VH-VL binders against Stonin-1 (STON1). Designs and how they scored, part 5

Target 1, 134 residues: Stonin-1 (STON1), of Homo sapiens (Human) (q9y6q2r275to408)
Amino acid sequence: GWSFMLRIPEKKNMMSSRQWGPIFLKVLPGGILQMYYEQGLEKPFKEIQLDPYCRLSEPKVENFSVAGKIHTVKIEHVSYTEKRKYHSKTEVVHEPDIEQMLKLGSTSYHDFLDFLTTVEEELMKLPAVSKPKK
Below, E stands for the ipSAE of ESMFold2; O stands for the ipSAE of OpenDDE; V2 stands for 0.75 times the mean of E and O plus 0.25 times the DockQ between their complexes.

## First folded at step 1 (VH-VL)

Design g03 (framework fv_gatralimab; at its last look DockQ between E and O 0.02; V2 from the best seeds 0.00; counts 0 for: pae O 9.9 > 2, placed apart)
Fold by ESMFold2, look of step 2:
Structure g03 (fold): chain C 134 residues (1-134), chain A 122 residues (1-122), chain B 111 residues (1-111)
Amino acid sequence: as target 1 above (134 residues)
Amino acid sequence: EVQLVESGGGLVQPGGSLRLSCAASGFTFSDYYMNWVRQAPGKGLEWVGQIRNKANSYTTHYAESVKGRFTISRDDSKNSLYLQMNSLKTEDTAVYYCARGGIFGSYPFDYWGQGTTVTVSS
Amino acid sequence: DIVMTQTPLSLSVTPGQPASISCKSSQSLLHSDGKTYLNWVLQKPGQSPQRLIYEVSNRFSGVPDRFSGSGSGTDFTLKISRVEAEDVGVYYCMQGTHWPTFGQGTKLEIK
């Protein structure tokens, strides 16, 4: 597991609009992401089961101050939906619909790369989704 | 091993100023929110304020009872948290603890220092 | 500010017997993320406060199984199934759903 940071999107909330909070992050076989408030706790506060439609976004380096840099990545869920273009009733396009599940960051490049590699390996191992039979 | 050690307490007259320090070790200080909590003699705990981590631009928030009089700062290069107390009142008399905070304040203060005593008396 | 009210403010317990402490908040502690940030802190005599329970019912590492937390909304309880001498001190509930506030404390003594 790794010491990481979780980005919480802005909501009407008592303490913060958006912030990075320290977490302890594990990736289990079968594509299970577990997030703990700290290492050594018995239960994660959040757990996500990845499926074959999940992916890692392009990694970025974000500046939150002149001296502060964070390596960031999103875990996204990709689906395809039928879309109609604005002002065109006749055009139907199958475009990707990308939903952000999590945004994670690390100030350690080594840990960041290790995490990315681990998640990519688990994503490649995930079984294909079977369609229902009628 | 996580350690927090406060210093800078003492006796001061009402209207005076005092600066407290908290030396941190055993963890990556710049990644954590830090808090001040105080305890008046024979009384319960009262949260004073919080400073966020480096990734959140060190933003601060204060309890209403100290807002405008107290300023929290930190120096991550020295692993140090500070509390500047101005316009002190007798009701500010307390043991002051620094405490390591969790994500969004949702995680209780998991490590506390030994405290430093501030007495505001004429 | 969210007012946290503890009852009783003091209790005396025979060793080996259970203890129960109530904590009530002036407003729901259910956060918009679906979690309830109600915590318990213990201050033993002559010591700094120490962590006990987070998010209503989760023990920190090293906290004995005899400690349990429960509740929801505005009504919360800390229970000690069998009190030991080392459990003496003042117990505080604390909420982190909003800017932090503490209960008044409950002093636990051994008879």
Scores: ipSAE 0.065, ipTM 0.694, lowest interface PAE 6.6, mean pLDDT 85
Fold by ESMFold2-Fast, scan of step 1:
Structure g03 (fold): chain C 134 residues (1-134), chain A 122 residues (1-122), chain B 111 residues (1-111)
Amino acid sequence: as target 1 above (134 residues)
Amino acid sequence: EVQLVESGGGLVQPGGSLRLSCAASGFTFSDYYMNWVRQAPGKGLEWVGQIRNKANSYTTHYAESVKGRFTISRDDSKNSLYLQMNSLKTEDTAVYYCARGGIFGSYPFDYWGQGTTVTVSS
Amino acid sequence: DIVMTQTPLSLSVTPGQPASISCKSSQSLLHSDGKTYLNWVLQKPGQSPQRLIYEVSNRFSGVPDRFSGSGSGTDFTLKISRVEAEDVGVYYCMQGTHWPTFGQGTKLEIK
């Protein structure tokens, strides 16, 4: 597992809310992501089962005003929904509906790449699913 | 392992000032919110204030009872937290604890120091 | 500010017997994120407070399983299934849903 940062919206009146909070992250066989408040706790505070529609976004390097550079990536769930065009009563298009499941960051490029590799390997092992036809 | 060590307590007269320090070790200090919590003799715990981490621009928040009189600061290069206490009142008599902020509101005081005693009396 | 009220204020328990402590909040502690930030801390005689339970029912590392937390909304309970000598101290409930406030504390003594 890895010490990473998780993006969390800051909330007024929440004492420990953070825009980026340190977490301990594990990836288990079968595409299971577990997030712990710290290494050594028995229970993860969040567990995500990746499915074949999950993907990693393009990795980015972002700057915090005082924290410096951080390597970031999103784990996204992509579903395809049938949607009518504004100008048509009968024409339907399959439109990607992208949900950001979580946004992760690391100051360690080595750990960041190791994480990306691990997630991609687990995603490749998941059963294939059919996508909407072109 | 996480350690917090307070210092700077003592006896002061009403209206006086004191500066408390907290030395942190065993974790990446700049990543964590830090808090001061106090305990008056024979009483329960009372939150005094917090200073946020580097990524949140070191913003500070205070309990209403100390606003305008107390100032929290930190020096991440020295792994140190400070509490500047001005215009002290007898009601400020307490053991003052340095406490590390937990993550995501889950446990806002996950590690505590041993405390330093402040006595305000004439 | 959210007021936290504990009962009883003190209790004495024979070793091996169970203990139960109640904590009530003046407002619901359910946060908009779906979590309830109620914690329990223990202060042993002459020592600093130490962490016990977070988010109502989760034990911190090293906390024996004889300690359990439960509750929702405004009513919370800490239970010790079989009290041991090392459990002596003052137990505080604490909310982190808003700016933090503590209960008055419950003193646990052993006969």
Scores: ipSAE 0.268, ipTM 0.729, lowest interface PAE 4.0, mean pLDDT 85
Fold by OpenDDE, look of step 2:
Structure g03 (fold): chain C 134 residues (1-134), chain A 122 residues (1-122), chain B 111 residues (1-111)
Amino acid sequence: as target 1 above (134 residues)
Amino acid sequence: EVQLVESGGGLVQPGGSLRLSCAASGFTFSDYYMNWVRQAPGKGLEWVGQIRNKANSYTTHYAESVKGRFTISRDDSKNSLYLQMNSLKTEDTAVYYCARGGIFGSYPFDYWGQGTTVTVSS
Amino acid sequence: DIVMTQTPLSLSVTPGQPASISCKSSQSLLHSDGKTYLNWVLQKPGQSPQRLIYEVSNRFSGVPDRFSGSGSGTDFTLKISRVEAEDVGVYYCMQGTHWPTFGQGTKLEIK
């Protein structure tokens, strides 16, 4: 695992500014992300199962502190929704709906790259189609 | 005490279908990933597939040997795991075990059922 | 798929003597999370498989301390310090770093 920063809250709201919170991040076989408040804790406070529709956003470098930069990436879930074309009664288009699952950051370029590689590898191992049971 | 009890095995002709069940008790079934593992007569163990828990969208994955023919499902309200087997082949003849996974992807296989026998023969 | 190769495929041991089983993987079982997901499973005659070791060297609850697992990367070993009659059966290594695969099994018999 790696020490990472998690952008909290996950979604921007008008009532609060987002902050970086330190976490310990693990990627388990099967594409499972485990987040711990600290390394060595028995239980993660959050687990995310990656599915074949998950992707990594374009990595970025952002300002973190007065003297530091942070490498950032988003884990996104891509779904396709049927939308009717404007002024068309019959034409349905499938547009991607991108949902941000979480935003992660690392001040270690090495750890950051390892994480990206690991996630990509796990995503490739996932079945092409995974339909959640309703 | 954790218990897993398989049922539904039997004799079926090639091309036929069969549905196996695994009844779980003694633990919070809904929290755990579940697996099917089979063993052909006189042979070793072969992983068949996995189904994850509700929190992970009941995602499934299968061994290449059964992909497209077998379907794993579960009913948490009944503490039951299922294996739907279609287009059965003679090489599918085996004892089929349900095995408990983790609440995450670690494959502990810490508990196994007694197994149910499936025989595919003309 | 990762291929697991066990050696020997069979061994006969005098009670009280040690036993050793090797398991080799076609690729490293070290996961990026730092763990190695190598398990050992025992199937006694006429019984279902049962857990022994997880993550290379951890014994499950109830497993005697005469059983020990070791190894790293692609080479793993199960050792029994003093074989007992109750240890008869087929031992399997399995990896879970990728989608699960099993070794061929090693049949342990008593002389």
Scores: ipSAE 0.010, ipTM 0.586, lowest interface PAE 9.9, mean pLDDT 90
ESMFold2 (binder alone), look of step 2: mean pLDDT 92; pTM 0.939

Design g04 (framework fv_gatralimab)
Fold by ESMFold2-Fast, scan of step 1:
Structure g04 (fold): chain C 134 residues (1-134), chain A 122 residues (1-122), chain B 111 residues (1-111)
Amino acid sequence: as target 1 above (134 residues)
Amino acid sequence: EVQLVESGGGLVQPGGSLRLSCAASGFTFSDYYMNWVRQAPGKGLEWVGQIRNKANSYTTHYAESVKGRFTISRDDSKNSLYLQMNSLKTEDTAVYYCARHFYDSSGLLDYWGQGTTVTVSS
Amino acid sequence: DIVMTQTPLSLSVTPGQPASISCKSSQSLLHSDGKTYLNWVLQKPGQSPQRLIYEVSNRFSGVPDRFSGSGSGTDFTLKISRVEAEDVGVYYCMQGTHWPTFGQGTKLEIK
């Protein structure tokens, strides 16, 4: 597992909005992400079961004015919504709808790359399913 | 093993100043928000203030009772946290604890130091 | 600030008996993110505070399973199923939903 920083989209906090917090992150066989506030705790505070339509976003490097460089990535779920073609009563297209689940950051490039590789390997092992519909 | 060791406490006259230090080890100090908490003799715990981590731009927040008199700072290269206390009052007499912020800006604390005693008396 | 009120202020129990401590907040501790930021801290005689329970019911690493936390909204409880001599100390509840505040403490003693 890895020591990362977590930002959950739309987090509301009385002391400040949209903050980063440290976590300990595990990836388990079967595509399960477990997030702990600290290594060695008995119970994760958040657990995500990945499916074949989960993906890692394009990695970014973000700079904070006093903090410096941090590597970030989002875990996203891609679903498809059925929409009718313009001027057609019968033709439909499936448009991607991207849901951002969480955002992870690390000051360690090595840990960051190891995480990306581990998640992609677990995603490849998941059984094939039909495209999700909303 | 997480360790927090405070120092710098002592006897000071009302209106005086003291600077407390906290030396951290056993974890990646720069990743964590850090807090100061105090305990007056025979009384309960009182949060003093916090400083956030590097990724949150080292922002600081203070209890109303100390705002404008106390300043929290940190030096990640030395794994050290500081509390500069000015215009000290007899009500500031307490054991001062360095405490690690559990997660985010939740205000929960998980590890505490041994404490350093500050006595404000004539 | 959110006011935290503990009852009782002191509790004396025979070894092996259960103990229960109540913590009430002046307003709901349920944050808009869906979490309840209520922690329990133990201060043993002559020692610094030590972590016990986080987010209402979760034990920190190394905390015996005889300790359990429960509650929601404004009402929270810490229970010890069978008190042992090493459990003596002052128990504090703490909230982090707003600016951090502590209860006044509950002193647990052995008869």
Scores: ipSAE 0.102, ipTM 0.668, lowest interface PAE 5.8, mean pLDDT 84

Design g05 (framework fv_gatralimab)
Fold by ESMFold2-Fast, scan of step 1:
Structure g05 (fold): chain C 134 residues (1-134), chain A 122 residues (1-122), chain B 111 residues (1-111)
Amino acid sequence: as target 1 above (134 residues)
Amino acid sequence: EVQLVESGGGLVQPGGSLRLSCAASGFTFSDYYMNWVRQAPGKGLEWVGQIRNKANSYTTHYAESVKGRFTISRDDSKNSLYLQMNSLKTEDTAVYYCTTDYYEDSGYFDYWGQGTTVTVSS
Amino acid sequence: DIVMTQTPLSLSVTPGQPASISCKSSQSLLHSDGKTYLNWVLQKPGQSPQRLIYEVSNRFSGVPDRFSGSGSGTDFTLKISRVEAEDVGVYYCMQGTHWPTFGQGTKLEIK
């Protein structure tokens, strides 16, 4: 597992403008992502079952107050919605509908790459199913 | 012993103004963030706003429902918290409580006052 | 704003029996400092709200040990192991991770 940072959305009640909270991450066989407040705890505070429609976004490097930089990635769920073409009564287009599940980061490039590799490998092992439609 | 005593409530017409006070004793008032929380008749609790301590430049924050109409202030020399309410609406009818939030353990309300009732009606 | 949802809205309990109240948040309550600011507040009939539990599971001074809080992430529970007559009132969960928001309240009554 890895010591990572979880993006905390819109923190208005905090003394600092900190946007990141420390967590411990595990990836289990079958595409299960577990988040713990600290390493060594037995029960995760959040558990996510990844499916074949989950993806990792393009990795980025962003500002992080103490270290000056943090490597970030989003775990997204991708589905496709049918929309009628503009001015068409019969033609439909499938457009991606992207839901952000998590935004994670690490100040350690090594841990960051190891996590990305592990998640991609687990996603590849998941059974092939038809893509979801809304 | 910690005590918070609110005053200043009453009956006002829509569009009117009212100033609430909260007198604090039994703790180092100047260390605490102070909050106003209200409760409409038969309804639940709603956060109104907060004023921080001197170390945080007495910054104020407000719920969207009162922003621009209510102003929170404090006087540490008098151990007092204030809520100036302008452009009152019938939806502002509630019991108003002051409550504490310790600077280093921000995020929970450990002491509450007895409340003062504000009724906005024609 | 973070939405706090409590179930049930009302609960009637025979004295000596346990009670359980659920509180769910629309997003994780993890703060940047690693703490979860999920608190429970009790309002007895005709009285001001009073403190009960802070940071998920910690009892404020003077709160009997029959009260316990648990949970993580977005799902939290308040339990009373043995309800007494003095426990009647409305219980609110409250988050302080962002700007404060309260659940709608759970009214506990004695049968």
Scores: ipSAE 0.000, ipTM 0.475, lowest interface PAE 19.9, mean pLDDT 81

Design g06 (framework fv_gatralimab)
Fold by ESMFold2-Fast, scan of step 1:
Structure g06 (fold): chain C 134 residues (1-134), chain A 127 residues (1-127), chain B 111 residues (1-111)
Amino acid sequence: as target 1 above (134 residues)
Amino acid sequence: EVQLVESGGGLVQPGGSLRLSCAASGFTFSDYYMNWVRQAPGKGLEWVGQIRNKANSYTTHYAESVKGRFTISRDDSKNSLYLQMNSLKTEDTAVYYCARGYEVEYSGSYTYYMDVWGQGTTVTVSS
Amino acid sequence: DIVMTQTPLSLSVTPGQPASISCKSSQSLLHSDGKTYLNWVLQKPGQSPQRLIYEVSNRFSGVPDRFSGSGSGTDFTLKISRVEAEDVGVYYCMQGTHWPTFGQGTKLEIK
C-alpha cells in the first residue's frame, strides 16, 4: 500500500481551497482499489472494482500552488458508443468515450512507479472482454 | 467568487457568423471541462457542446443540431471559453450559457455535471 | 441520445405543502464506474440555471435540506418537503452518463 494524494474539488471558501488531500491507497488481487483516510484503518472509505476497460493515463509531473511538485496519473474508464457515420444512413462506428474516474498523485517517484506497475499487472490479470461496452 | 461571464451575443442575419466568449474567474479554469448550453425563447435547456481540458487533449463534442457549424475552443492562459457559430439559422436564436463541469469528491470526472452557470448572452438570428 | 421525460409538466402548490417531480430516462443511467449521473437544475424566473442536486441524491452546497433526490436505473424523483415562495421556477433533470440531455422541465408555481 502507499501514501498517496487524491484530487479534491475546490471548497466553498476559495481562499482556503485545496487541490490534493492525503490518502492511503491499496491495490488488492482482482483489480480492487481501496482508499483509506490513513494507514492502519480496518475499513476503506472508498473501494473501486476495476474492469478490463479501465486504463492509466499518461503519467505527468505537475506543480501546484499548495501541494507542490506531484507525479500525477488518472484512472480512466473507456467505453464505446455506437454512432451512425456522417456520410451513411446505415453504417455505424464505435467511438471511444473516456471518463476520468480518479486523479491520483504522489510526491515519491518510487511509490508512484510501484503503484503504476501494480495496477497494470492487476489489469492484465482481469478476464478478457469479448466485445465493446455501451 | 467563482464566476462565468458570457459576451458577444447580438442580432445576426441567417447564414451569418458570431463568436461568443465566456470569461472565468475564481477557480483553476484549466482543470475543468466546459460546456455551452442554450435556451430558445420560452423553451427548455439544450446542451450545445463541450470541450475537455488539456489532460484530455482539448477534445470537443457537439450536439447533432450544431455539428459542423459550431466550434468550441478555449484559451487557458486567458481563462476564456469560446463558441464560434457559423451558418446561423433562425432556430439558433437563444440565450447561450457557458457552464462548468463539476468535480465530485473522490472522482476526477468533470464531464457529467454542470455546477456553475454564467448569466447568459442573447443571440437573435433574424432578417 | 438518451431521452429524459419529466412529469408533471407543471404543478401549483400551496405554501408549506410538499411537491414531487418525476424524471424517467429512456435507458439506464448507471455508468460502468458504478455511479448514476442524474442531476437536478433549477431556473428561477428571469435568472440563469442554478445547481441543485448531483448523482441522484447529493445536494450541492447551499441547497436547503427540504430538497431531496432519489431513484435508480431509469426512474428518479425530486421532492420538496415544504415548498416556499423562493422555490418557484422550472426544474430540469439532466443526465451526464452519456452526452448531456435535459428533461423538458417542470414549472412549479405557488397557488
Scores: ipSAE 0.000, ipTM 0.495, lowest interface PAE 15.5, mean pLDDT 80

Design g07 (framework fv_gatralimab)
Fold by ESMFold2-Fast, scan of step 1:
Structure g07 (fold): chain C 134 residues (1-134), chain A 119 residues (1-119), chain B 111 residues (1-111)
Amino acid sequence: as target 1 above (134 residues)
Amino acid sequence: EVQLVESGGGLVQPGGSLRLSCAASGFTFSDYYMNWVRQAPGKGLEWVGQIRNKANSYTTHYAESVKGRFTISRDDSKNSLYLQMNSLKTEDTAVYYCTRDEGYSFDYWGQGTTVTVSS
Amino acid sequence: DIVMTQTPLSLSVTPGQPASISCKSSQSLLHSDGKTYLNWVLQKPGQSPQRLIYEVSNRFSGVPDRFSGSGSGTDFTLKISRVEAEDVGVYYCMQGTHWPTFGQGTKLEIK
């Protein structure tokens, strides 16, 4: 697991240093991302099942005058207009529709890199999309 | 008609490098995961690695035997798949095939390109 | 890695007789999506590998119906009901449920 920060949606008159809430992250086999309010808790407050269309955005280093340097990344879900019908994991790419699922940050470069590597490894192992039964 | 054509093989010294290419035609290349598979002389088939499609951010995965030495890339605008092979060993001597991934099966294979690492 | 084990490693068959090849995996090939990604590939002498069967029992387009696949979990079989001269080659099972691995191959020869 890792101590990270979850980006809190902007509210009116919020200080930039308050836009990041501390969390503890775990990645489980099968592409399951769990978020806890702190390390050592039995139950996550949020659990996300990643699918093969999830991706990590380009990592950034954002420097805030009051918060300091934060390594940031987005977990995105990419949708396309059509999927292949015959046992293919691929989609016909017309125009990508990118939905931001999460924005995560860390002040620790080593933890940040380890997290990115772990998520990419799990994404590569995710199952093929089954064909529709109907 | 689906076709895959490999090129770039040859004779190379241990420690050397080669870049293999695979030219695809007859299908929408950008939609498919692509794989490299090799076969040493008189031996069976061994998976080398995979590159996913654009929808999956071109992520790559490699067999443990080549990890850190081989890099797979693709250029969808040219319908081409590449295998950059560095720090070649005599154990890398094989015919290298590119193959299309169709729902976790390999439905089309190229004719192969021969890589000999010797002397 | 998943280890794929084929038996026999070679067999010789009189034309018109049946042939059977076994493939066993070190772990279940049942995927979390409910499918089993066990494939069969044929390599004829001097040729590149060619597709034969996907998802245990489905023939690729152009594959004769004398070929059939069966099995579940860790135990799979490829059967040829009536072997013909054109069936000569090495047969490989291949799993795609995890990172791809191949069996060691079974050489089919004509008597």
Scores: ipSAE 0.000, ipTM 0.497, lowest interface PAE 18.5, mean pLDDT 81

Design g08 (framework fv_gatralimab)
Fold by ESMFold2-Fast, scan of step 1:
Structure g08 (fold): chain C 134 residues (1-134), chain A 120 residues (1-120), chain B 111 residues (1-111)
Amino acid sequence: as target 1 above (134 residues)
Amino acid sequence: EVQLVESGGGLVQPGGSLRLSCAASGFTFSDYYMNWVRQAPGKGLEWVGQIRNKANSYTTHYAESVKGRFTISRDDSKNSLYLQMNSLKTEDTAVYYCARVWELPYFDYWGQGTTVTVSS
Amino acid sequence: DIVMTQTPLSLSVTPGQPASISCKSSQSLLHSDGKTYLNWVLQKPGQSPQRLIYEVSNRFSGVPDRFSGSGSGTDFTLKISRVEAEDVGVYYCMQGTHWPTFGQGTKLEIK
């Protein structure tokens, strides 16, 4: 399987569009997400290794001036940074660091949900690593 | 199936004008940046200019050789790209291709070309 | 503008023999994003240009694996391991790191 989704290119250059456009994805066993500019290309242009700290954001519907109605979701990596309190040398607090790994969209709600389900299933199969406060 | 089909080429005298068209099909034309690239007889490829999409205010950029003489425009409702060529010179004699850009800064699809000959 | 220079301007090969085309840029094509936007374009006789290789070494769908691209910075190479009759045409390198410029082209012919 190929999944057909949309994304806005991350990098802006003199020639390229910054609008929503087609991106072709494979979700492979072990939490590997491969991105292709076209379906059937030999090599992905980007490969992302998901880990158990990755999550899907709350899906939403956004309206864009050119693209119209797009169902959107983010794949995020959540980590925690330990900080000492300002007036204490012994008290610490853990602050979440949320990194956006990828923002995807779709004009098809059915295809959107199918993709999210596939990603979620692969995330659930990943081996547990240490959790914050574990 | 992505297709780009150019038309409007012909024979014109130096100092004259021509308007080329490019008809697009098989993709959401309004999302893409569109380009014109030309090729003089027996010579290599030369980028002519680009027009961006509506979200980027239809901004245009031109090669120095055509700046001030050529104008690129588009009509998203007709899936069409245009090149208005004024003050034509013999050096503008070429096959003119339209080409699209999306994610990567490369031309992933090219039209079949339309021939412009500037001669007395 | 970035100037792209190809060598040789033409080459003639016997079918089954390898071919190599060099492309040099007047400036580094390494973009600040870590990508090198050097592409190869093929124009077969009487046809429109068609895409071949993007980002130095990546083949587009349908491009045979006998084609390979390599290089970095300002020096790039396109290689065909075993030339076939269908490979005849003019090969252009093209940079997209700035406003697009092409090499002058290399004509590949069969002996």
Scores: ipSAE 0.014, ipTM 0.628, lowest interface PAE 6.7, mean pLDDT 85

Design g09 (framework fv_gatralimab)
Fold by ESMFold2-Fast, scan of step 1:
Structure g09 (fold): chain C 134 residues (1-134), chain A 124 residues (1-124), chain B 111 residues (1-111)
Amino acid sequence: as target 1 above (134 residues)
Amino acid sequence: EVQLVESGGGLVQPGGSLRLSCAASGFTFSDYYMNWVRQAPGKGLEWVGQIRNKANSYTTHYAESVKGRFTISRDDSKNSLYLQMNSLKTEDTAVYYCAKDEGYSDYWEYFDYWGQGTTVTVSS
Amino acid sequence: DIVMTQTPLSLSVTPGQPASISCKSSQSLLHSDGKTYLNWVLQKPGQSPQRLIYEVSNRFSGVPDRFSGSGSGTDFTLKISRVEAEDVGVYYCMQGTHWPTFGQGTKLEIK
């Protein structure tokens, strides 16, 4: 596992504006992602089962006002929506719909790359399923 | 290793003032909300107040018992937290602890690290 | 605001025996985000408070598995399955759902 950071979403009506919170991150066989408040805890505060339609976004290096320079990536879930073409009653187009699940970051380039590689390997091992529909 | 070290406590007369300091190390101080918690002799813990990080404009919140008399501030360049105490009362006699807020929620989840405490005695 | 009430205020336990501490809140600690911010803090004699349990039942690193937390809503319990001499101290429950408040503390002593 890795010492990582979780991007904290800003809520306009809430008090917290922490941009990044430290976590300990594990990836288990079968595409299970676990987040712990710190290394050595028995129970993760969040556990996500990745499916074959999850993907990693393009990795970036971003600057944040308090946290500084962070290597960042999003874990996204891709689904497809059938939409009718304008002026058609029968023709449909399948459009990808991308939902952000998590935004993760690290100040360690080595740990960041190791994480990306591990997640991609686990995603490749997941069983093939039918294309998801909204 | 995360460390919080308080200083500045002492004996002061009612109506007097004191300024407490908390020196932080072992974590990125500027990212976290910081708190003061006190404990009167032989009694339980009482939250005094909080200061948020720069992303939250260093906003402060105080327990009703100290509002208007105590001011919390911080200096991120020195990794230091401060508590300015004015118009001190005998009821303010306590050990004062610096506490780091850990939470990944929009409210106070828990304090993951506490300092060693500094003693303030208000007596004539 | 939220009042935290602990029982008992003190207890004496023979080493190896279990101990149980109750904590009740004046209103539900379930936050709108779905989490319950009920924590336990231990203060050993002459020492600063130290973290023990967060979000009802989660142990911090280094906390032995003989400690367990449980409960929901307004009623919470801390249990020690086999009390050891090093467990002596004052245990506080703390809520973080609103402005932080603590219980009165429970003194655990060895017989």
Scores: ipSAE 0.000, ipTM 0.553, lowest interface PAE 11.9, mean pLDDT 83

